# VH-VL binders against Large ribosomal subunit protein uL10m (mRpL10), part 197

Target 1, 224 residues: Large ribosomal subunit protein uL10m (mRpL10), of Drosophila melanogaster (Fruit fly) (q9vpl3)
Amino acid sequence: RGKINIQRPKAPHYERARVVAVTQPKYPELPKAKSCFKTRAERTQQQQENPYNEIIAREVRNWLDHSRLVAFFHLSSITADDIFRVRVQLHKQNLHLKSYGSKIIEQAVKNTRYEAIVPLFHSNHCIVFSPDPEKTAALLRIVRRVPQMVLLGGIVEETMLSRNQLVAYAQMPGLHAVQAQLVQTLSQAPGHLIQQLQAHQNSFVQVLDVHAKNQMNEETPKST
Short names: E, the ipSAE of ESMFold2; O, the ipSAE of OpenDDE; V2, 0.75 times the mean of E and O plus 0.25 times the DockQ between their complexes.

## First folded at step 12 (VH-VL)

Design gh21 (from gc99 with light chain S31E; framework fv_anetumab; at its last look DockQ between E and O 0.27; V2 from the best seeds 0.00; counts 0 for: pae E 2.1 > 2)
Fold by OpenDDE, look of step 12:
Structure gh21 (fold): chain C 224 residues (1-224), chain A 119 residues (1-119), chain B 111 residues (1-111)
Amino acid sequence: as target 1 above (224 residues)
Amino acid sequence: QVELVQSGAEVKKPGESLKISCKGSGYSFTEYWIGWVRQAPGKGLEWMGIIDPSDSYTRYSPSFQGQVTISADKSISTAYLQWSSLKASDTAMYYCARQWDYSFPLDYWGQGTLVTVSS
Amino acid sequence: DIALTQPASVSGSPGQSITISCTGTSSDVGEHNYVSWYQQHPGKAPKLMIYDNSNRPSGVSNRFSGSKSGNTASLTISGLQAEDEADYYCSSYDSSSTWVVFGGGTKLTVL
């Protein structure tokens, strides 16, 4: 009774081998799952000039043109849920968080005054737009609590600001507050000026009086 | 002028609790965060964590999570670093520093507090 | 975890220029990781010398300059002086790990 060598099974009969070879489901080689780790940047580079990109580029330009506050952020690995939470917080302040591909940004700002922002978009990024520059402080207050968001810089009133300048801007008293302070200061100034002017006049009158008194005393003849 | 002044040197035994302080002046204390940095004798700088004094929002480095507590009292412009139970390995110089957020530099530093834990 | 690697020591003669390198291991030390440099004299607190790769705070000598290329940041000290003898630390925020990292430090000796 020949020990069935389970380790080296006898090759099936030629006909059976043919049938098995033909009936073996050729499972399509699962496309080697291109490691999902292609950075959003790499995925965006492969996006063929799609008419859709032009539409999005126009949208980006519209946002830039109508926003008085624009802030640029590097965005590290963040969950969709966290992004959503941030978006909601920003939205409550009329701040709009958007994310676009680098190519789209390049297309959008090409031959525009915004072309200088292109170098900021080499990695994952997001942009916050606002029609109100006074919201800068509110924006920074929100995003500084998001460790995955790194401030890169911004545009305020058509002026490009570094991240440090943007922080400094946010710390400045609002224009209206400054104006109010100025008005207050100016309103107090006339009183002080008047007081100073009056003080000088009074001093002058006093000196004149003293002089007059001295002259009167000199004219009193020593009655011998 | 921006200044951070820390509490004096501490000599403690293992198992004792400790709270050291960092008082800020010359700026709006609630507009900036306070970071803490450890430096063991003859070793490099280690970032421990950070606090927003405005609402006491705190974040720790993983190495220090649960090992220390960072707190602040904004009414007196003071940040704190505390241990519930000191270890010999806690012997180090501890610095507080001003930091606007995570990604900004530590721009002003306290003079440091030397903590010595010895049996 | 982002590790910043610095040379353990660098030396130079007075008047020379020296450079201290700080190299990040993470591919994510992207173009947007800001590097800071700190000077620490013995028994003293660290002092910020360079921030955001190349900016000098007020009061810092123009002899100190910072640059960054790829994953390597560099601190250059020109016209080396005896007072420059100190430990120098690079630092960066890792937005992926969400904490601040320091380099191992470089001891600068002025010969």
Scores: ipSAE 0.854, ipTM 0.930, lowest interface PAE 0.6, mean pLDDT 87
Fold by ESMFold2, look of step 12:
Structure gh21 (fold): chain C 224 residues (1-224), chain A 119 residues (1-119), chain B 111 residues (1-111)
Amino acid sequence: as target 1 above (224 residues)
Amino acid sequence: QVELVQSGAEVKKPGESLKISCKGSGYSFTEYWIGWVRQAPGKGLEWMGIIDPSDSYTRYSPSFQGQVTISADKSISTAYLQWSSLKASDTAMYYCARQWDYSFPLDYWGQGTLVTVSS
Amino acid sequence: DIALTQPASVSGSPGQSITISCTGTSSDVGEHNYVSWYQQHPGKAPKLMIYDNSNRPSGVSNRFSGSKSGNTASLTISGLQAEDEADYYCSSYDSSSTWVVFGGGTKLTVL
C-alpha cells in the first residue's frame, strides 16, 4: 500500500480516481436512486454507446459522398456571433460549415479511404462541405479573413489535398477557364460535346493532383 | 521568379513622415497577402501586420496598431508601410514578405528597407 | 506564452550534423503543424528553408530538414558547410493570439 506509481501522472481521471480510492478513505455513500444521478463517467459512456452516434456518423458519410469539395480547419476560440457570420457568408456560396466530434468522424470514415482525416480532429475543428468544387477560391477568400479558422487541407473531386495543394488548386486559371468554356459551349453545342467537356473537367483535376504531387517530390533535389 | 522589390534606404529626422514601398512581380499580386516584418538593429524579427492588396483589408499585431499604416495599390502591384511622425525608436530594417494568410509562411521576402531616424 | 525559445548559438564542424531547437506552447507549436524556419545571412533578407514543420521549398538543399515533437520544433542541417553560417529563426502562427510569432534567433557558427 505504500507504493505510488509516480511514472503515470497523465493517467486518465478513471485511473487516477481508482488509485486515490485505494490509498484514501472511503467516499461517502451514494444515494439509492442512481438512475436520476448517474455519474459523469456513466453518462459519457452511455452517450458514446448511443446508436444516435451512428445516425450522426451516417450524416457525415452522406456529406462526404455528395460533396466534391471538403475543407478541414483548425478552430480556435471564436464568439458565437463571429462563427454565425462566417456560416452565413459561406452558405451564400453553397458552402456548408459543420463540426462533429472526433469519435463521430472516426465512425463515419471507418473502412473508407477517408480514414486518413481522423488525426485532423484531435483538437477543436470545423469542416466545410460543398457540391461545387469551383467554390474553392470563394471558400478561401472568406476564411482568410477569419484568423480563428486555420486551413489544414481538403478533398477535391475525391482527391486528398494538403493545404498548400488546395491553395494552388484554388488559384488555377485553367479550372476557371474550363468552367467558363463549359458554360459557353452548353449554350451553343450539341449534347455529345457537353459530355466530352464534362469528362475533360474530371481529367483536369486528376492531372493537377499528379502535378502537385510531383512538385512536392521534386522539392527534395537529387544529385546531378 | 516571385520577386518583392523594396524602396531604398531612408535617413530621416524625428517627426518627419515616411512611406516605403514593396513591389511584387512574378505572381498574381492580388491573390496573396503582403506581411511586414521589423528588425531593430541587433535584434530579431517582429511581425507587424498584413494586407490583402485586392481590397486593402489590413490587420496589425497589437504592438504596431496605431503606430504605422499598411496600404496597397493593386494597380501597380505595390504595398506600402507608412509613418505619419517618425521616432528614433523606428530605426530598423523593414521587410515585406508574401503570405497566403496568417498561418502560412513568409515564403518570399523583399531585400529590406533600412530606416534611420536620428537628430 | 507567445514567444518561441531558441538557443542563442550553436556550432559545428564541416560535414557534421547540427540541430537547432524551437520551443513554444501548445497553441503555437504543439497542436498544429505550421512551424517554419528562416535562414538569414548578415546584411541579407531571411530565406524560407522549412515550412509546415518538415516541408522544404524548391531550391533549398536537402541537407536541411525539419521535425516536431510535442511543443518543440527542430531544424537539422546535415553535412554542414561554411555557407550555412547564418542566423536561423523559427516562426509559427499562434492560434490563441491569432498572429505570427518568431523565435529569438540562433547564430550558427561553422568551425
Scores: ipSAE 0.523, ipTM 0.785, lowest interface PAE 2.1, mean pLDDT 78
ESMFold2 (binder alone), look of step 12: mean pLDDT 91; pTM 0.933

Design gh22 (from gc99 with light chain N33H; framework fv_anetumab; at its last look DockQ between E and O 0.01; V2 from the best seeds 0.00; counts 0 for: pae E 22.2 > 2, placed apart)
Fold by ESMFold2, look of step 12:
Structure gh22 (fold): chain C 224 residues (1-224), chain A 119 residues (1-119), chain B 111 residues (1-111)
Amino acid sequence: as target 1 above (224 residues)
Amino acid sequence: QVELVQSGAEVKKPGESLKISCKGSGYSFTEYWIGWVRQAPGKGLEWMGIIDPSDSYTRYSPSFQGQVTISADKSISTAYLQWSSLKASDTAMYYCARQWDYSFPLDYWGQGTLVTVSS
Amino acid sequence: DIALTQPASVSGSPGQSITISCTGTSSDVGSHHYVSWYQQHPGKAPKLMIYDNSNRPSGVSNRFSGSKSGNTASLTISGLQAEDEADYYCSSYDSSSTWVVFGGGTKLTVL
């Protein structure tokens, strides 16, 4: 694939999120303080049903569901100028720097395969989203110059990777060639997608399985 | 615990007015919106509109704008759907359901009110 | 506005898995929109089974799962049981219309 690049940002997930946010109604008034009894009675498990938290949580779910690359960082004390500079550098590579409260992250991933990431957000943090997994190397190159951002791990093609696994993934030569091999393997082994969901615990192999899963654009097991 | 109880079935003639009700209990009525859904005999579900009982803010599907009136009386935890002049094509089952706003799911439903309009 | 398309009917035998599709456009089912699924037994009100594409309300069996890919949402029922025989509706909202849209419904028959 290839596109004529005129240096304008193109973010498919960003455009969809923007349209959704525009069409959602504003609540007529801020919800009054809700007791935990109300939240429990409504089967939500939430102590507080803040409507704006749910809207933002949906945004996070959209980013998680439609980003082929997600990277998690601990964020140390950093000036507004420095973080803005980093955001601009990342944006030029189609990498989107975001921060969300831990409660919003918890709400966003509740009852999903990503619930395990919640402990990462108890301290100051940031997340980088991108539709382009080939930009992992660019991400790590930029962040190496930013000691305030400490890589914790990430998700590539719906497979959770440790810090070391993500660094190894970024260093793989011939990423397009590897993707071509995965497509060829998938065509010859119809059960490979099921194996990918079950094999995400396997270190280095997980990267290859993530690429096979990317061709399906889903993580649901199939029995064929 | 959360319940939406609707008024009973109605048999009306074309041209008559009608107001059906939906009473909410087991939750704070003004903290959630009430949506209305129509189901013609043998047909699917159609979302008609929604109301915030706290201030009577309403929103209608274009197909139903000007055809019905949605209202609420928060003092008795009740929402209403009304017609000024019924048509035979208004024969359907009508449900109320609780929503946080129009972009949220319909998590609790009333039992339905069958409205029959016959000449 | 844009209608959500579901098959008119699907059928399966007890113990099998079945999938019901719900197809729309990028402006209603696409990547950033939320899909819900409702079950309706004959003569009964609908019941929420899946919300926000894949989440189950408390009390809904884990045999029900939801997913979304591109402009198509899917409801999958594993371990099909006689009690699953019902009509199923998907729902979303349309970014152009700013209101709720239902699919046409799918009648599930358990053979």
Scores: ipSAE 0.000, ipTM 0.391, lowest interface PAE 22.2, mean pLDDT 74
Fold by OpenDDE, look of step 12:
Structure gh22 (fold): chain C 224 residues (1-224), chain A 119 residues (1-119), chain B 111 residues (1-111)
Amino acid sequence: as target 1 above (224 residues)
Amino acid sequence: QVELVQSGAEVKKPGESLKISCKGSGYSFTEYWIGWVRQAPGKGLEWMGIIDPSDSYTRYSPSFQGQVTISADKSISTAYLQWSSLKASDTAMYYCARQWDYSFPLDYWGQGTLVTVSS
Amino acid sequence: DIALTQPASVSGSPGQSITISCTGTSSDVGSHHYVSWYQQHPGKAPKLMIYDNSNRPSGVSNRFSGSKSGNTASLTISGLQAEDEADYYCSSYDSSSTWVVFGGGTKLTVL
């Protein structure tokens, strides 16, 4: 009774071996999970001049051209839910949060006055657009509470600002507020000026009166 | 001129509670945040956390989460760092510093508060 | 977690230029990590010397300059003076971890 060598089973008959070889499910090699980062980079490289990219690029240009406030942010790993919350908060202030691929941004701003922003888009990023530059303070107040968003800079009234300049801008009193203050100051100035002018005139009159009195006293002959 | 003035040195025993203060002046206290930094004797700087005094929004470094409490009283332009129960390992210099947000530098520092916890 | 690595010590003679490096370990220390540098004299509070990689606050000597290339930030002190003897710390905000990180510090000795 030949000990069935379980460790080295006899090769199946040729016909059986053929059938087994043909019937073995060729499981597709699970694509080596290319790290999500490589796939994104590869996807970004393979983005052939897709007519769709041109459309999106036009959209970006449109946003840039019609926005008086644009802020650029680095965006770290953030949940969809958190982004949504931020979006809602911003939207309540008429601030529009958008995210575009770096290639799309490059295409959008190529040969435009915005070409200088390209270096800001080397990583994950988002852009906030607003038609109102007075919303800068509101924008910064909101995004400061989002640790995953890092302010990189912005455009205000067609002027490129560093992140520090943008913060400084937000801290300045609004133009209207400054104008109002100026008007108030100017409106108060005439009163003070008039008072000062009158004070000098009054002082002069007093000096003249004293002089006149002194002269009258000298002309009174001592009636010997 | 922007200035942060901290409370004086503290000598405590293990298990005692402590609250140290940082008073800001020369700027709008609610427009900037206050960060706290620990420096153990002969060691480097450790960021502990940060507070927005405008509404007391607070965030901690993981190493300090639950170990300390950061608070602020905007009415007197003062930030606080407190312990409910001190440990010997809490012996360190503690600095408060002004910081506009997470990604901005600590641009103005207090003079530091030395906390000594010994048996 | 982003770790910032600094040399433990650097030395130089008066009038020389020295450079202190700060290297981040995270591949994500990418293009948008802002590095700050702080000077700390013995028994004193740290002082901001450089922010946003290369900017000097008002009142900081032009002898101090900052640069960043890749994952390495550098603080250069030109025309070294005795008063420059101090500990120097680099710092950066890690938006992924959402906290501020300091380097281990570099002791600068002026010979």
Scores: ipSAE 0.864, ipTM 0.937, lowest interface PAE 0.6, mean pLDDT 87
ESMFold2 (binder alone), look of step 12: mean pLDDT 90; pTM 0.929

Design gh23 (from gc99 with light chain N53K S54T; framework fv_anetumab; at its last look DockQ between E and O 0.40; V2 from the best seeds 0.65)
Fold by OpenDDE, look of step 12:
Structure gh23 (fold): chain C 224 residues (1-224), chain A 119 residues (1-119), chain B 111 residues (1-111)
Amino acid sequence: as target 1 above (224 residues)
Amino acid sequence: QVELVQSGAEVKKPGESLKISCKGSGYSFTEYWIGWVRQAPGKGLEWMGIIDPSDSYTRYSPSFQGQVTISADKSISTAYLQWSSLKASDTAMYYCARQWDYSFPLDYWGQGTLVTVSS
Amino acid sequence: DIALTQPASVSGSPGQSITISCTGTSSDVGSHNYVSWYQQHPGKAPKLMIYDKTNRPSGVSNRFSGSKSGNTASLTISGLQAEDEADYYCSSYDSSSTWVVFGGGTKLTVL
């Protein structure tokens, strides 16, 4: 009774071997999981040549060129719903919240006056645009309530500002308010000046009168 | 000059309620937020939470959520920290500090209020 | 509790320069440049010494300077003086957790 060698089974008959070879399910080689890093690199390269990126880059440039207020934010893990809420609040103030990829931003600002903003976009970010620099205070009031949005800086009237400078700018009285105050101050100044000038003149006249009176009293001969 | 003045030291028993105050001066009280920081004896600084006095918007650190209440009265430029029921573990120095936003530094500090809870 | 990591103690002689490190994560110190340093003398309130990594408030000595590399912020005190003996705390905002974090503090002793 030949011990069935279970460790080295006899090769099946040629015909059976053929059938088994043909009927073996060819499992598609699981695509070697391209390391998340290669896929990112490939995606990054493919994104560079995408005509769509050029269109978006133009859009970004257009926003930058037509905005008098631009604010940059780091965006941490935030829900779509929260973003939407913030967007709605901002929109009510004619503030436009946009998010773009870092590469798109780089492409958009390359060889432009905005190239200095590139270092701000190392992570997830969003940008708020406004045609009105007077909305800076309103913008900051809204975004302060969003812990996931961290102010990085901004552009106001074509000037790059740090976050501290932006906050300081928002705290300044508006140009019109300052002008109004100046006008008020200037309008009050003439009255005060006139009063001061008149006071000096009056004082001088009084001194002269006293002097004149004293002289008249000295000229009265003591009628012996 | 910006100044935060806190209420005096408190000695309490467990289970008692307490409200301490922080009065700001020298700046627009509603333009900045007030943060509270705890420092247990011989321990480090712990951020407790923050309040916007303009509308009493408040946020707490998770460790202090539900444990304390932060409030403010903008009419008198005062922020408050209160306990409904004190514990021995609440024994600490409590500081208020001015903070414009979450990511901004605590730039001006009160002198601190020592709270001692003992049986 | 997510705390920033500081050495427990640092010592130096008068006139020397010392550095205190503050190590965080990519979600706090590593994510932005908004690291602050506070000085606290015994029985006194903390005082802001450095903010936004390198900025000094008005009235703070130029002997204090801040830097950051990766997830580690550093406070350097040059020309060490006896008055510098204090506890030093680093702080940063963690945008992921959405709260302010402090380091454990470093006791600086001037020998």
Scores: ipSAE 0.838, ipTM 0.919, lowest interface PAE 0.7, mean pLDDT 87
Fold by ESMFold2, look of step 12:
Structure gh23 (fold): chain C 224 residues (1-224), chain A 119 residues (1-119), chain B 111 residues (1-111)
Amino acid sequence: as target 1 above (224 residues)
Amino acid sequence: QVELVQSGAEVKKPGESLKISCKGSGYSFTEYWIGWVRQAPGKGLEWMGIIDPSDSYTRYSPSFQGQVTISADKSISTAYLQWSSLKASDTAMYYCARQWDYSFPLDYWGQGTLVTVSS
Amino acid sequence: DIALTQPASVSGSPGQSITISCTGTSSDVGSHNYVSWYQQHPGKAPKLMIYDKTNRPSGVSNRFSGSKSGNTASLTISGLQAEDEADYYCSSYDSSSTWVVFGGGTKLTVL
């Protein structure tokens, strides 16, 4: 058995000839009447496909801009009846369950601060939007009962939160106090709002971190 | 601060009933689920099921469905695991642990309750 | 209910780094980052060491780190110490069966 050890096979010299042959059959001659109608219909469909994608992407951007609570989920196999029941339960709490293609999500968040969410949509997914960040606790209580929906994280008041931070946010006492102060700030000049949101976000993250640490402590003996 | 305290070891005979307890403290008991985990002697960990103490929502692993009952009394911050008729194969260490939901970690564990079932 | 594959045992010398693997499927370890690791000393309850693939709870040494690639998660212990001798379990959520699954456990021996 004398076999010669070979490296990766080099592509056949005739590879281009095969590609050219496949390409040539794509453009057969057609009757002039058929060619005219086909071209118009095909052009209209191509135009509609592109504008529809942009319209859907704009819808997603609009939801992101007007929702103070956004939550992302991995979605496994679920019956249409079960997902419908979940959608109804969420809707009663002003929580809006949506699903979009990953390409649409990517297009919607392109060149925005939300580009970081794109990797979340490589698998089957769904999104919940709400104008009401105080509904975070209600959202989590409903979704906890849905084994097919796995929380990935969310956005609250334009801040991206991990799933653990989102849970801590939902447990935070004084959420309504933070919202009340924001409303008072909104009665002032718009420039002041940006500064106050930054201050509230920093304070909020600190409270969430304390919440998370307290809930994760501990059997480790304190030595220092 | 968070603590789960389980009832003491039990020695039983096949066919007897048993109810063991897990009392939570240092947190809002109804905000988290309690999961139950079985560990047979010299064996690994098996997730048995969970309860949401707020309304007694319960789910079981298929291996334990119909074999045990998980319950809770939120007024005393206590979850329970019970058997109506013990088998020798139920001999194991049983842990309760706190869990936010199915995909979240078991972050705080009870000390365990050793159940021995022998003729 | 052993659904995740771990080596039965691993060993290392003090100061060495060791890695424990946990291999699942595309519906559990492969579908999301929610893999947890637990340490159990003899006669003691398990203790959460790593959650969500890479996160450490408060009070867990930074010598413990986690990672994941495809359907395999890994726990790495650097600067191995005698107190690290224990059983280690991984866990994940299997979204197809909708149950929590554990690995079979790995006994770590410090030589």
Scores: ipSAE 0.617, ipTM 0.824, lowest interface PAE 1.7, mean pLDDT 78
ESMFold2 (binder alone), look of step 12: mean pLDDT 89; pTM 0.924

